# Miniprotein binders against ABC transporter G family member 3 (ABCG3), part 7

Target 1, 243 residues: ABC transporter G family member 3 (ABCG3), of Arabidopsis thaliana (Mouse-ear cress) (q9zuu9r114to356)
Amino acid sequence: IAWKDLTVTMKGKRKYSDKVVKSSNGYAFPGTMTVIMGPAKSGKSTLLRALAGRLPPSAKMYGEVFVNGSKSHMPYGSYGFVERETQLIGSLTVREFLYYSALLQLPGFLFQKRSVVEDAIQAMSLSDYANKLIGGHCYMKGLRSGERRRVSIARELVMRPHILFIDEPLYHLDSVSALLMMVTLKKLASMGCTLVFTIYQSSTEVFGLFDRICLLSNGNTLFFGETLACLQHFSNAGFPCPI

## First folded at step 3 (miniprotein)

Design g7 (from M1 with L39F R43E E49M Q64L L68I R72Y)
Fold by ESMFold2-Fast, scan of step 3:
Structure g7 (fold): chain B 243 residues (1-243), chain A 87 residues (1-87)
Amino acid sequence: as target 1 above (243 residues)
Amino acid sequence: SPEDLQRLAEKIRELTQEVERALELAKQGDPETALRMIFDLEEKLFQLMDEIGKYSPEEAKRLLDEVIKLRYELLEIRKQIEDLLRE
């Protein structure tokens, strides 16, 4: 996926629209992790949604988004999108939830749906949790934040998307859980998936797992390039990298 | 268990030695083979991180710090090998 001069405007005061993302240029390669980083209201979530074709009706998009491959040009089934907050069914086990999701979202035979569910469980390192209740109701304490986030991502993996967009995969995770989540996603990317996700800020440990970084501030791109190049860019300028 | 944690620590040391071997191979005139070794070592490192993650955060902390250090070493060595290929 690649984008050129991508600008997104949102409905503002009266007849005026505010530019939320300003002339963004970038790309993400198959098998790699590209991260969009920035503080709140930097435009990172809006850019992610623009790339995934999930902007609200109040938004206008200018510029171009290119996706390589005939099937990847289709609006549904080719891409997965994981929201920052996902509704899970607490009364179901992880496996039951994913199987139920597969029944609703996939055509085909039952044996195929069971197979994709097991693949998703394995891909997200959920094997030890597969038969546990998701929980989350006041009388039913279940999975921790990290496991719940993995379930949310696994739900999209049953569709076997070529490109997976994730809004804040580390949201509300402690440092160790965040690192392990990034390791899992790095392995998923190595299996051929193109990952594009947003992060408010990262630890030094997590930062080293990214392939490419798009740094945003107030809708403007401060940097786009390889992780190591980002470190070198700011080091050579005599400033710390704003990770 | 303590024995399992010791086994994981030993595996981290083994990976560190293999990373150094890959860099030496690249300097001796085979950067293409060395780069393939680095990709394989990255996969092994990520697998090791998953194994460490099965332990509680308290138990895993020291090993994760070592693995993170090795991850950055791999990034630097990969860059050196890629630079040799461009030469």
Scores: ipSAE 0.000, ipTM 0.269, lowest interface PAE 13.8, mean pLDDT 73

Design g8 (from M1 with L39Y E42L F46W R72E L75I R78A)
Fold by ESMFold2-Fast, scan of step 3:
Formats: sequence, structure tokens, C-alpha cells
Structure g8 (fold): chain B 243 residues (1-243), chain A 87 residues (1-87)
Amino acid sequence: as target 1 above (243 residues)
Amino acid sequence: SPEDLQRLAEKIRELTQEVERALELAKQGDPETALRMIYDLLRKLWQLEDEIGKYSPEEAKRLQDEVLKLREELIEIAKQIEDLLRE
């Protein structure tokens, strides 16, 4: 996926249109992790939604998005999008939840649906939790935040998307769970998936796992490129790196 | 409002009727389609649980109990159909 001069304008309380994302340029390749990073209200989620074709009707998008050589054409099921917070069915086990999701959403034979579920469980490091209740009720033991987050991503993986957009995969995770999540996503990318996701901030260890970074501030792109080039860019400009 | 609670009660009754249709379909030899229907009903029921949750327990006690009972029935049916497909 690539984008050129991507500008997103959203109507708000003000009479004039607000440019939430200003002339963004970038790309993401199969097998890599591209991260959109920046402080709150920098436009991270809006850019992510623009790339995924998930902007609200009140938003206007200018510029171009290219997928597989076609301008802004993404066939149904070719991408997955994971919200920052996802509702799960607490009375189902992980495997049951993913299997029912697959039954509803996938065409094809029953054995294929079982296979994609098992693949998603393995890909998200959920094997030890596959038969555990998801939970989330006051009276029911259930999965912890990190495991629930991996289940929400696994749900999208049953569609076998070529591109996966994730809004804040580390949201509300402790440092150990965040590292496991990033290692899991890096393995997923290595299997051919194109990952694009947003992050508010990261540790040095986590930052080192990214292939590319798009650094946003108030809708403006401060940097776009490879992780190592980002560090050199800020050193050469005479600024400390913002991470 | 009382009218909203009546609307939610009617939706629960509609979902209960759809369960019977799914069970009949499984008996007629289409358990895979029946299982997909059960999953759809669970998804719709989850949405109803969110709407009912906006009311106080005093106002919506009966609807909350009906939803819980229906959810438990749907999960049990799904497991039975899955076992049938494994055979």
C-alpha cells in the first residue's frame, strides 16, 4: 500500500473545515511493520482509518491511496481493521469465538474454516488459551488484557487479510504483554502480512522492532522512513529524537 | 422508556423464534448453515445486551434474565451442532 499527498478534513464545531491530516506521503510493504506514531490528537487514528477506507461520512479525503497497483481499490476481505477496543463474547472460549466468526464470514468448506481458526490461534500465540473462556463478567475468570487484545487481532486473521490495520495494539498493556504482542506481530509480518498500526509511545526495545515509522504531530508528518533513518534524521537536524 | 423496553422484549422473542428455525435446519441435514445462524443470533443478542445494559437493573431485570437464558441456550446448541459435525 502507498499514499500520496493524503489530506483528511473533518467538519467539527468550527464553521471552517479542520485539516486533521496534512499532505501525508508513505508506503508499507508485505512482510513489514509500519508504525504511525505521535502524541494524542496528532492524527494517527484518522490517517490509519483513511488508509483502510474507514473514515466517517463527515470526513473528506484528498490525495491518492494505491493498493496492488489500483487507486483506492480494496476488495472485500483483502484487509483487516482492529479497533482500539473490541467487544468479545465472554461466555465463549477463544476457539469457539474464532470458529463462529469464521463460519459467519468465510465462504468455503468446513475443514477450511477449522484450519484458518487454528492458524490464527497459533499466529497470535493463543494456543495455551484456546479452550479458556474469554470472560469479562464480574463473576467469571477470563482472559487478561493482553490475551483479549490478541484474540481481537486473531478474529481479523481468520479472513487471511493481506493488510492488517491495528489501532493501538499496545493499548492498556503492561510492558511484558506489550513486548510479547510486538514479537507476535513481527512474526506475523514475517509470514507475509503487511502490518500498519498506531502507537502513542514505545520503549527502545519495541521501537527496534519496527521497519518503518511515520511520525505525526498536529497532522503534520515530521518524518517518514526506515527506523534507523528516523534516528539519523533527528540527530542531523540538531534535535533529540522524540522517542 | 416503557415503549423501548417493549421493543427490546419483541426483539428477544424474534431471536427465540429464529433459534427454532436453526434447530429445524440442523435436523433436516444442514448443520453448517444452522451453526452460522446460531452465531448470527449470538451477535444480535450481544447487541441487545448492550442496549438493555443502558437501563437500571430494576427497570430491565426480566429482559436481562431472558437474554442470559437465551445466550446459554445458544451456546449449548452451538456445541451440540459442532459435536454433530465432528462425528
Scores: ipSAE 0.000, ipTM 0.161, lowest interface PAE 14.0, mean pLDDT 74

Design g9 (from M4 with L39I R43Y D50M L68I R72Y L75F)
Fold by ESMFold2-Fast, scan of step 3:
Structure g9 (fold): chain B 243 residues (1-243), chain A 87 residues (1-87)
Amino acid sequence: as target 1 above (243 residues)
Amino acid sequence: SPEDLQRLLEKIRELAQELERALEELKQGDLETALRMIIDLEYKLFQLEMEIGKYSPEEAKRLQDEVIKLRYELFEIRKQIEDLLRE
């Protein structure tokens, strides 16, 4: 996936269009982790949604998005998108939830659907939780935030997308759970899934797992490139990389 | 805390003063020095935005407004420098 001169405007509170993403250029290679990083209101989520073809009707997009050498025609295709906050069905087990998701979304026979569900469970390290109730609804305690986040991602993996967009995979996770999540996603990318996701900020260990980074601040790109190049860029400017 | 928010506001004001120095370099025709100063300010502002983002939007509204203003000024100046470098 690649994008050129991508600008996104949204209706402002003053009845004029505000540029939320300003002339963004970038690309994500197959089987790698590309991270859009920046503070709140930097345009991270808007850029991610623009790439996935999931902008609201009030938004206008300029520039081009290319997928596999052709212009993108989203939302139909082999792409998955994981929202920052996803609704899960607390009365179902992890396996049941994923099976029902596969039943509703996938073509083919039931035995094939079972296979892709088990693959998704394995890919997201959910084997120990597969028969546990998701919970967390109707005042019922169930899976913790980290496991719930893994279930949300696994639901999209059932469709076997070539590209997976994730809005804040580390949202509401402690530092240990965040590191474990990133290790899991790194393995997933190594198995051929192209990951593009947003992140507010990261530890040094987590930062080291990224293949490519796009640093955004107030819609502007401060840097785009490989993680090593990012470290070199800020070192040459006399500063450590803002991780 | 209110004390932390006041400290962050002071840091933003310091960056605004550094921007005025970068504008003086640009006025004197030192495009290379001006560009480096702008890049440095973009980095420092990004760090402050990360700190400010730890507070709720309601708690940090004044700080966010000042950051947005400074970010826009940096954008305009960087555009001017890039335009001059193309000439």
Scores: ipSAE 0.000, ipTM 0.160, lowest interface PAE 16.0, mean pLDDT 73

Design h1 (from M1 with R36E L39R R43Y F46I D50L L68W R72E L75F K79Y E82L)
Fold by ESMFold2-Fast, scan of step 3:
Structure h1 (fold): chain B 243 residues (1-243), chain A 87 residues (1-87)
Amino acid sequence: as target 1 above (243 residues)
Amino acid sequence: SPEDLQRLAEKIRELTQEVERALELAKQGDPETALEMIRDLEYKLIQLELEIGKYSPEEAKRLQDEVWKLREELFEIRYQILDLLRE
């Protein structure tokens, strides 16, 4: 996937439009992790949604998005998208939740749906949790934040997307859970998935796992390129890198 | 330290050789095993990236450039193996 001169405006008060993303250029390759990084209100979630075709009706998008070198429109749901916070069903086990998701979303026979669910469980390192209740209800104890986040990603994997957009996969995760998540996502990318996701901030360890980054501040791209080149860019310019 | 940087450079060289072996295995008719080797090599590369990331960009520029080249090579070879697996 690639994008060129991508600008996103949102309706503001007083009938003006705010430019939330300003002339963004970038690309992501199959089998790699491309990260959109920046502080709150930098435009990273908006850029992610623009690439995935999930902008709200109040938004206008300018510029182009290409898939496989051809111009592509990004209609809602054509690619996998994982929200920052996902609603799960606490009374179901992980396997049951994913199976019901497959029943509701996929055509085909029961055997095929079971196979896809087991593949998603393995891809997200959920085998040890597959028969556990999701829980998280006031008097139902269940999965911890890290496992819940992996379940939310596994739900989208049931659809077998070639491109997966994830809004803050590390949101509300401790450092150990965050590292495990990144290693899991790195393995998922190695299986041929194109991953594009947003991160507010990153440890040095986690940063080292990214293939490319798009660093945003107030809608502006401060850097786009290889992760290692980002450190060189800021060093050469005489500014510290924000990691 | 200079010894640590030399050790990391040697690990990059070893991974490069293993990547080439995986491609050869895939071309000889075992792309499934080759893909599993590439996955293992990706994990090893992640560990190398974490170790190299502990050094400043100035200290580790050569190693970072070599890791970038190896990552490109892994990407190309993984794609070739995946193409072989597509019927």
Scores: ipSAE 0.000, ipTM 0.107, lowest interface PAE 19.3, mean pLDDT 72

Design h2 (from M1 with R36E L39I D50M L68Y R72V L75I K79E E82M)
Fold by ESMFold2-Fast, scan of step 3:
Formats: sequence, structure tokens, C-alpha cells
Structure h2 (fold): chain B 243 residues (1-243), chain A 87 residues (1-87)
Amino acid sequence: as target 1 above (243 residues)
Amino acid sequence: SPEDLQRLAEKIRELTQEVERALELAKQGDPETALEMIIDLERKLFQLEMEIGKYSPEEAKRLQDEVYKLRVELIEIREQIMDLLRE
């Protein structure tokens, strides 16, 4: 996936539009992790949604998005999108929830697609949790935040997308859970998935797992390129990377 | 076998009745007990879905459609019961 001169405007108060993302250029390759990083309100979630074709009706997008040499026309299920916060069904086990999600999302002969659920469980390292209740209500004990986030991502994997967009995969995770999540996503990417996700900030260990970085501040791109090149770029300028 | 398909069809009918009973109980003022019933029914339904899924669409399309419909109904009823508990 590649994008050129991508600008996103959001409906402002009194019928005027604010530019939330300004002339962004970038790309992401199959088998790699590309991260959009920046502080709150930098435009990172808006850019992610623009790439995934999931902007709200009030938004306008300018510029071009290319997938496999074509402008944004992919088969059903080719784009997966994981929201920052997803509603899970606490009364179901992990396997039951994923199977239910597959039944709702996949057309036709759904019961022949049972392997899709098992593949998603394996891909997100959920095998040990597959038969546990998701929980999370005051009357039910359940999964920890790290496992819950993995379930949210696994739900989109049942569609077997070639490109997976994740809004803040580390949201509400402690440092250990965040590192384990990134290791899991790195392995998922190595299996042929193109991962594009947003992160507010990261530890040194997590940063080292990224293949490519897009640094945003107030809608402007401060840097786009390979992770190592980002560190070198700011080092040569005489100051540390602004991440 | 045809006998297995008949047994599965009967299980779908029984689970549908139990799901409707759980909603009725919740509306009568016992959503806590209703939720416990739904949790048990969700597990039974998942096992039933696994059994029915072993058949090809040519063998069991009607049962696959019926169990899918029951799954949707169960999730809707569970959400209604959850809303009652939040109140």
C-alpha cells in the first residue's frame, strides 16, 4: 500500500473544515510493520482511517491511495481494521466469540470456515486462552487487558485480510504485555500480513521491532522511512529522535 | 446420518425455547439468573454449531441456516439482559 499527497479535512464548527492530515506520503510493504507515531491529536488515527477507507462521513480526503497498483479497490476482507476500543462479549469464551464474529462477517457456507477461527487463535497466541470466558463485567472474572486486545485483533483476522490496520494495539497495556503484543504482531507480519498501526509512544525495545515509521505532529509528517534511518536522521541533526 | 441430522434439528428447537425462556425471566425481574442461563446456552449452542459444521452445505444447509439464526437471536437477547443488569 502506498499513498501520495494525502490530505484529510474534518468538518469544523460553523461549516469550515480543519486540515487534520497535511500532504502525507508513505508506503507499507507485505510482511512488514509500518507504524504511525505521534502525540494525541497529531492526526495518526485519522491517517490510519483514511488508508483503510474508514473516515467518518463528515471527512474529505484528497490525494491518492494505491493498493497493488490500483486506486483503493480491494476484494472483500482484504482490509482489516481494529478500533482502539472494541466491545467484547464477556459471556462467551474466546473461541465462541471469534466463531460468532466469523458467522456475522463471512458470507455463504460459514461452518466450513471453522479453520479460520483456529488460525486466528494461533496467529494471536491465544491457544491457552481459547476456552476461557472473556469476562470483564463486575459479576464475571475474565481475561487481562493483553489477552483482550489480542482477541480484538484476532476477530479481524478471521477475514484473512492481506492488510491489517490497528488503531493503538498497545492501548491500556502494561510494558510487558505491550512487548509481548509487538512480538506477536512481528510474527504475524512475517507470515505475510502487511501491518499498519498507530502508537502514541514506545519503549526502546518495542521501537526496535518496527520496520518503518511515519512521525506525525499536528497533521504534519516530521519523518517517513525505515526505523534505523529515523534514528540516524535525528542523530545527524544533533538531537534525539522526537518519539 | 439422517438420524444425526434429526437429533441436531431437535436440539436447535430445544435451545431456541430455552433462550426465549431466559429473556422472559429477565423481563420478570431476574436478569442475573437469566444471564447465567444464557452463558450455559451459549456453550451448548457453540458445541451444536461445531457438530453441524462437520456436514457439507449440501447435507445440512437448512440446519446451518437455523443454527446461525439462533446464534444471532442469542446474542441479541444476551445484550438485552446485559442492559437490564446495567440499569
Scores: ipSAE 0.000, ipTM 0.144, lowest interface PAE 17.0, mean pLDDT 73

Design h3 (from M1 with L39M R43E F46L L68F R72W K79M)
Fold by ESMFold2-Fast, scan of step 3:
Structure h3 (fold): chain B 243 residues (1-243), chain A 87 residues (1-87)
Amino acid sequence: as target 1 above (243 residues)
Amino acid sequence: SPEDLQRLAEKIRELTQEVERALELAKQGDPETALRMIMDLEEKLLQLEDEIGKYSPEEAKRLQDEVFKLRWELLEIRMQIEDLLRE
């Protein structure tokens, strides 16, 4: 996927501007993780939604999006999109939840749907939790935030999307859970998936796992390119990496 | 012209000082005003980048490196100010 001069305006935004994303240019490839990073209100989620074709009716988008050499925005059903916050069914086990998702969304035979569910469980490192109750407010015992986040992503993987957009996969995760999430996503990308996701902040360890980075602040792109190129730029300029 | 490049370098230095002043203001208990200052400085830096972009890469290499460094410092400090606003 690639985008050129992508601008998003929102009606009724705060005093500072109607433009939330200003002339963004970028790309993401199969087998790689491309991250959109920046502070609060930088336009990260808006850019992600614009690429996925999930902007609200109050938004206007200008510029071009290219998928596999053709000009288009992303149509529904050709990608997966994972929201920032989870909405799961606590009375179901992980496997049951994913299986019902497959029953509702996929055509085909029962054995095929079971296979896709098992693939999603393996891809998200959920094997040890497959038969556990998801839980939540209604239950004292259930999955922790990291496992719940991985279940949300596994739900989208059941559809076998070629491109997966994730809004803040590390949201409310501790350092250990965040690293496991990033390692899991890196492995998922290596299987041919194009991953594009947003991050507020990252540790040096997590930053090193990204293939490309798009740095946003107040709607403006401060940098776009390979993570290694970003790190080398700081080293070559004679000062330390700031992140 | 060489004098124009020198003037641009001086403006970058002045912006760098203002960024540090904004961070101090935030630490002294006014992070909202500090954030507004940082946003204004981001706009001023964009204007400088446009002006520097009129010169060849070999002429303006050092200025481009300084601008890149200042942009990253702005990002770091903005994040620190936002953390203060969250408590």
Scores: ipSAE 0.000, ipTM 0.346, lowest interface PAE 12.3, mean pLDDT 74

Design h4 (from M1 with E32Y R36L L39F F46V R72Y L75W K79I E82F)
Fold by ESMFold2-Fast, scan of step 3:
Structure h4 (fold): chain B 243 residues (1-243), chain A 87 residues (1-87)
Amino acid sequence: as target 1 above (243 residues)
Amino acid sequence: SPEDLQRLAEKIRELTQEVERALELAKQGDPYTALLMIFDLERKLVQLEDEIGKYSPEEAKRLQDEVLKLRYELWEIRIQIFDLLRE
């Protein structure tokens, strides 16, 4: 996926539209992890939604998005998109929840849907949790935050998307759960999935797993490129002391 | 203009507060977000330096000195944040 001169405007409480993302240019390659990083209100979630064709009705998008050499229109349901917070059904097991998702979203035979569910469970390292209740509703025992987040991503994997957009995959995760999540996503990318996701914060270890970074601040792209090049850019930004 | 000089002084105060906020975030265990804030502040500081540079040294001596001090504060904090990222 690639994008050129991508600008997104949103209505505020005023009658005027504000530019939330300003002339963004970038790309993400198959089999890689491309991260959109920035502080709160930097436009990272808006850029992610623009690329996925999932902007709210109040937003307007200008510029071009290209997927596999073709200009992309607004492709509702064509790509996987994982929200920052996902509603799960606590009374179901992980397997049941994913199977229900497959039943509602996929055409075809029952055996195909079961196969897709098992693949998603394996891909997200959920095998040990497959028969456990999701829980977490009204004091029901169930999965912890890290497992719940992986279930949310597994739900989208049931549709076998080639491109997966994830809004803050590490949100509310402890450092160990965050590292496991990132290793799991790195493995998923290595299997051919194109991953584009937003990050608010990262440890040095997690940062090293990213292939490319789009660094946003106040709607502006401060940097786009490979992770190592990003660190070199920071070091050489006109300060007297090298990193 | 006295009104313009006052506006520029207010912008310097705002940037100084944001620099302090970035350092606090880094100390609380979020050095990457702090670094992103520092880069945004550096961009704003360059714009502010250009605006102040339109005045003669006699007219804007104190603002020029305050901006120079802020630039050194950003430099020091950025070094501290990079040290945290290396770990």
Scores: ipSAE 0.000, ipTM 0.096, lowest interface PAE 19.9, mean pLDDT 72

Design h5 (from M1 with L39E R43L F46Y D50F K54W K61L D65Y L68I L75Q)
Fold by ESMFold2-Fast, scan of step 3:
Structure h5 (fold): chain B 243 residues (1-243), chain A 87 residues (1-87)
Amino acid sequence: as target 1 above (243 residues)
Amino acid sequence: SPEDLQRLAEKIRELTQEVERALELAKQGDPETALRMIEDLELKLYQLEFEIGWYSPEEALRLQYEVIKLRRELQEIRKQIEDLLRE
């Protein structure tokens, strides 16, 4: 996926059109992790939704978005989007939840659907949790936040998307769970999935796992490029790099 | 331009007060929340440094000094909070 001169405007300020994302340019390569990073209200979630084609009706988008396979007659290019907060069914086990998601979302035969569910479980490091109840607050004991977040991502993986957009995969996770999530996503990318996701902030360990970074502030792109190039760019310019 | 520099100076002052507040919160028994505050403040200072970088050294000398000072304070306070979390 690539985008050029992408601008997004929304209502909500003195003028009708308020530019939330300003002339963004970037790309994400197959099998890599590209992160959109910035503080609250930097436009990172809006940029992510624009790339995924999930902007609200109140938004207007200008510029171009190019996605691999979008002009192909082969419809096997699929895009998944994982919301910041996902509703799960607490009365089901992880495997049951993913299987029923596959039944509702996938065409084809039962043996195929069971195969993709097992692949998703393996990909998200959920094998030890596959037969456990998801659970819910105030009802029953269940999975912890880190496991629940991985189940949410696994649900999208049953569609076998080539590109997966994730809105803040580390949202409400403790430091240990966040690191495990990032390692899991790094492995998922290495298996051929193109990951594009937003991050509010990054530790040193987490930052080192990114392939590319798009650094946003107040709708403006401060940097776009490879993580190593980002570190060198800030060093040469005399600016601090994200932790 | 002068109004922008004044705005940036005010933001540095606000961040300095929040850093002190985070340390007090950690000492009062909530180092987990305090660490989260410090991480947020680190990101805000990072963004502020980029804005200041648009000005020449001659124009923003005082702000650059204050940013360097605050960065050092943030690093020291982060270590203190992490030590509290270690117990």
Scores: ipSAE 0.000, ipTM 0.095, lowest interface PAE 19.5, mean pLDDT 73

Design m1 (from M1 with D50Y K61F R72S)
Fold by ESMFold2-Fast, scan of step 3:
Structure m1 (fold): chain B 243 residues (1-243), chain A 87 residues (1-87)
Amino acid sequence: as target 1 above (243 residues)
Amino acid sequence: SPEDLQRLAEKIRELTQEVERALELAKQGDPETALRMILDLERKLFQLEYEIGKYSPEEAFRLQDEVLKLRSELLEIRKQIEDLLRE
C-alpha cells in the first residue's frame, strides 16, 4: 500500500475546516510492520482510517491511496481494521466468539470456517486460551487485557486479510503484555501480512521491532522511512530521536 | 431513574422477542442467518446487562432477574440453533 500527498480535513467550527493530516507520503510492504507514531491528536488514527477507507462522511480526503497499484476502493475482505476499543462477548469462549464471527462474515462451508478460526487462534498465540470464557460479565473471571486485545485482532484475521490496520494495539496494556503483543505481531507480519498500526510511544526494545516509521506531530510528518534511518536522521540533525 | 428503568424493561422485551424470532427462523430452514442474529443479540444483551447491573438490587431486582432469565433463554436457543447446523 502507498499514499501520496494525503491530506485529511475535519470540520472544526461551522464552515471552518481543520487540516488533521497534512500532505502525508508513505508506503507499507507485505511481511513488514509500518508504525504511525506520535502524541495524542497528532493525526495518527485519522491517517490510519484514511488508508483503510474508514473516514467519517464529514471528513474530506485529498491525495491518493494505492493498493496493488490501483486507486480503486479495496475489495471487502482484502484488509482488516481493528479499533482501539473492540466489543467482545463475555459469555462466549475465545473459539466460540471467533467461530461466530466467521459464520457472520464468511461465505462457504462450515468446516472451512472452523479451519479459519483455528488458524486465527494459532496466529495470535491464543491456543492456551481458546476454551476460556472471554468474561467481563456477572462476576465472571475472564481474559486479561492483553489476551482480549489479541482476540480482537484474531477476529479480523478470520477474514484472512492481506493488510491489517490496527489502531493502538498496545492500548491499555502493561509492559509485559505489550512486549508479547509486539512479538506476536512481528511473527504475523513474517507470515506475509502487511501490518500498519498506530502507537503513542514505545520502549527501545519494542521500537527495534518496527520496519518502518511514520512520525507525526500536529498533522505534519516529521519523518518517514526505515527505523534505523529514523535514528540516523535525528542524529544528523543534532536532535535525539523521539522514541 | 424510573424513566430509565422503563426504557431498560422495554429493551428486555424487545430482545426476548428477537431471540424467539431467531429460533423460529432457524427452524424454518435458515440456521446460519439465525446464528448471525443471535451473535448480534448477545452483544446487545451484554450491554443491557451492564446497564441494569449499575442499579442496586433494591432498585432493579425484577429487571435483573428478567435479564438473567433472558440470558439463560438465549444460551438454550443458541444451542438449539447450533444443533440444526450441519458440518
Scores: ipSAE 0.000, ipTM 0.087, lowest interface PAE 22.2, mean pLDDT 73

Design m2 (from M1 with D50R E51N I52A K54L K61W D65F R72A)
Fold by ESMFold2-Fast, scan of step 3:
Structure m2 (fold): chain B 243 residues (1-243), chain A 87 residues (1-87)
Amino acid sequence: as target 1 above (243 residues)
Amino acid sequence: SPEDLQRLAEKIRELTQEVERALELAKQGDPETALRMILDLERKLFQLERNAGLYSPEEAWRLQFEVLKLRAELLEIRKQIEDLLRE
């Protein structure tokens, strides 16, 4: 996927129109993790939604988004998009929830749907939790935030998307759960998935795990390119990297 | 200093080799010994992370990144070993 001169405008509650994303250019490749990073109100979630075709009705998009059809020896689904907060069904086990999602979304035979569900469970490191109740009802003990987040991503994986957009995969995760999430996403990308996601807060140490980064501030792109090139760019200029 | 960063890089290489050895033991059917090795490695990595924290992020980011990668690998291997201990 690539995008050129992508600008997004949105209307506020007072009927004010403003440019939230200004002339963004970038790309992401299969097998890699491309991260959109920036502070609150930088436009990162808006850019992610624009790339995924999920802008709200109040938004207008200008510019181009291109999706290159890569040669696939395996049929891939459409784009997947994982919201920052997702609703899960607490009365179901992880496996049941994913099976029902597959039944509703996929054509074909039942055994094929079971196969993609098991693949999603393995890809998201959910094997130990597959038969546990998701929970979330007042009296039901269930999965913790880290496991729930991985279930949300697994739900999109049953469609076998070629590109997966994730809004804040580390949202409200503790440091250990966040690290496990990053390792899981890195493994998922290595299996051929194109990952594009947003990060609100990230340490310099976590920064090095990304293949490519888009740094946003007030809708403007401060940098786009390889993660190491970003650090070198600011180091050579005598400034610390604005992470 | 550059000499301190070089010593840190060498320690990271040594820890990486020990992680590979622990995984090999687990695959050969000794997950209990492998788990003990992983726990020792986690302790050593914690000490190494404290040492890396003495450097500025810009100067030490590469080595801190390698420490983070090694920690992520330890978490994944530990999960695999614990799974082997369960039926």
Scores: ipSAE 0.000, ipTM 0.113, lowest interface PAE 17.1, mean pLDDT 68

Design m3 (from M1 with R43V D50T K54M K61Y R72T K79Y)
Fold by ESMFold2-Fast, scan of step 3:
Structure m3 (fold): chain B 243 residues (1-243), chain A 87 residues (1-87)
Amino acid sequence: as target 1 above (243 residues)
Amino acid sequence: SPEDLQRLAEKIRELTQEVERALELAKQGDPETALRMILDLEVKLFQLETEIGMYSPEEAYRLQDEVLKLRTELLEIRYQIEDLLRE
């Protein structure tokens, strides 16, 4: 996936348009992790949604987005999108929830759906949790936030997407859970999934796991490129890297 | 059309053979070339999935099932090749 001169405007409170994303340029390679990073209100989520074709009706998009050279509808099994906050069914086990999701969303035989569910469980490091209850409003000794987030991502992996967009995969995670999540996503990318996700801020350990960074501030791209090049860019400019 | 579905089935068979050839090349001691082949095949498979996905399940269930299996196989083989390169 690539994008060129991507600008997104949204209706303001006073019925005027404001530019939320301003002339963004970038790309994400198959099997890599490309991260959109920046403070609150930098346009991270809006850019992510624009790339995934999930902007609200009130938004207008200018510029170009290409997926393998095509400016088109997302093809069968081509991409998934994980919201910042995902609703799970607490009365189901992890395996049951993913199997239920597969039954609703996938064509094919039951044995094939079980196979893709097991693949998703393995890919998200959920094997030890597969038969545990997810937990709900009453918190029936279910999964913790880190495991719940991995289940949310696994639900999208059941569709075998080539590109996976994730809005804030580290949202509400403690530092240990965040690192484990990033290591899991790094392994997922290495297995062939193209990952594009947003992050508010990261530790130096987590930052080192990213392949590419798109750094945003107030809709403007401060940097786009490889992680190491980002550190060199800001060092050479006499500014600290704003991670 | 039935002719188009047959053409797509043939493309699935061709891609499956190329994916298996890449794995064999990696096992024979050339995982770097094999990985490049897999990355190229990833693009071709994506294009094939796009075309097959335009059909309804009633029309193309067998092809959609086959292309899903090929996607899974390609992912597994890519992982194997990358593991060989880490060693």
Scores: ipSAE 0.000, ipTM 0.100, lowest interface PAE 21.2, mean pLDDT 72

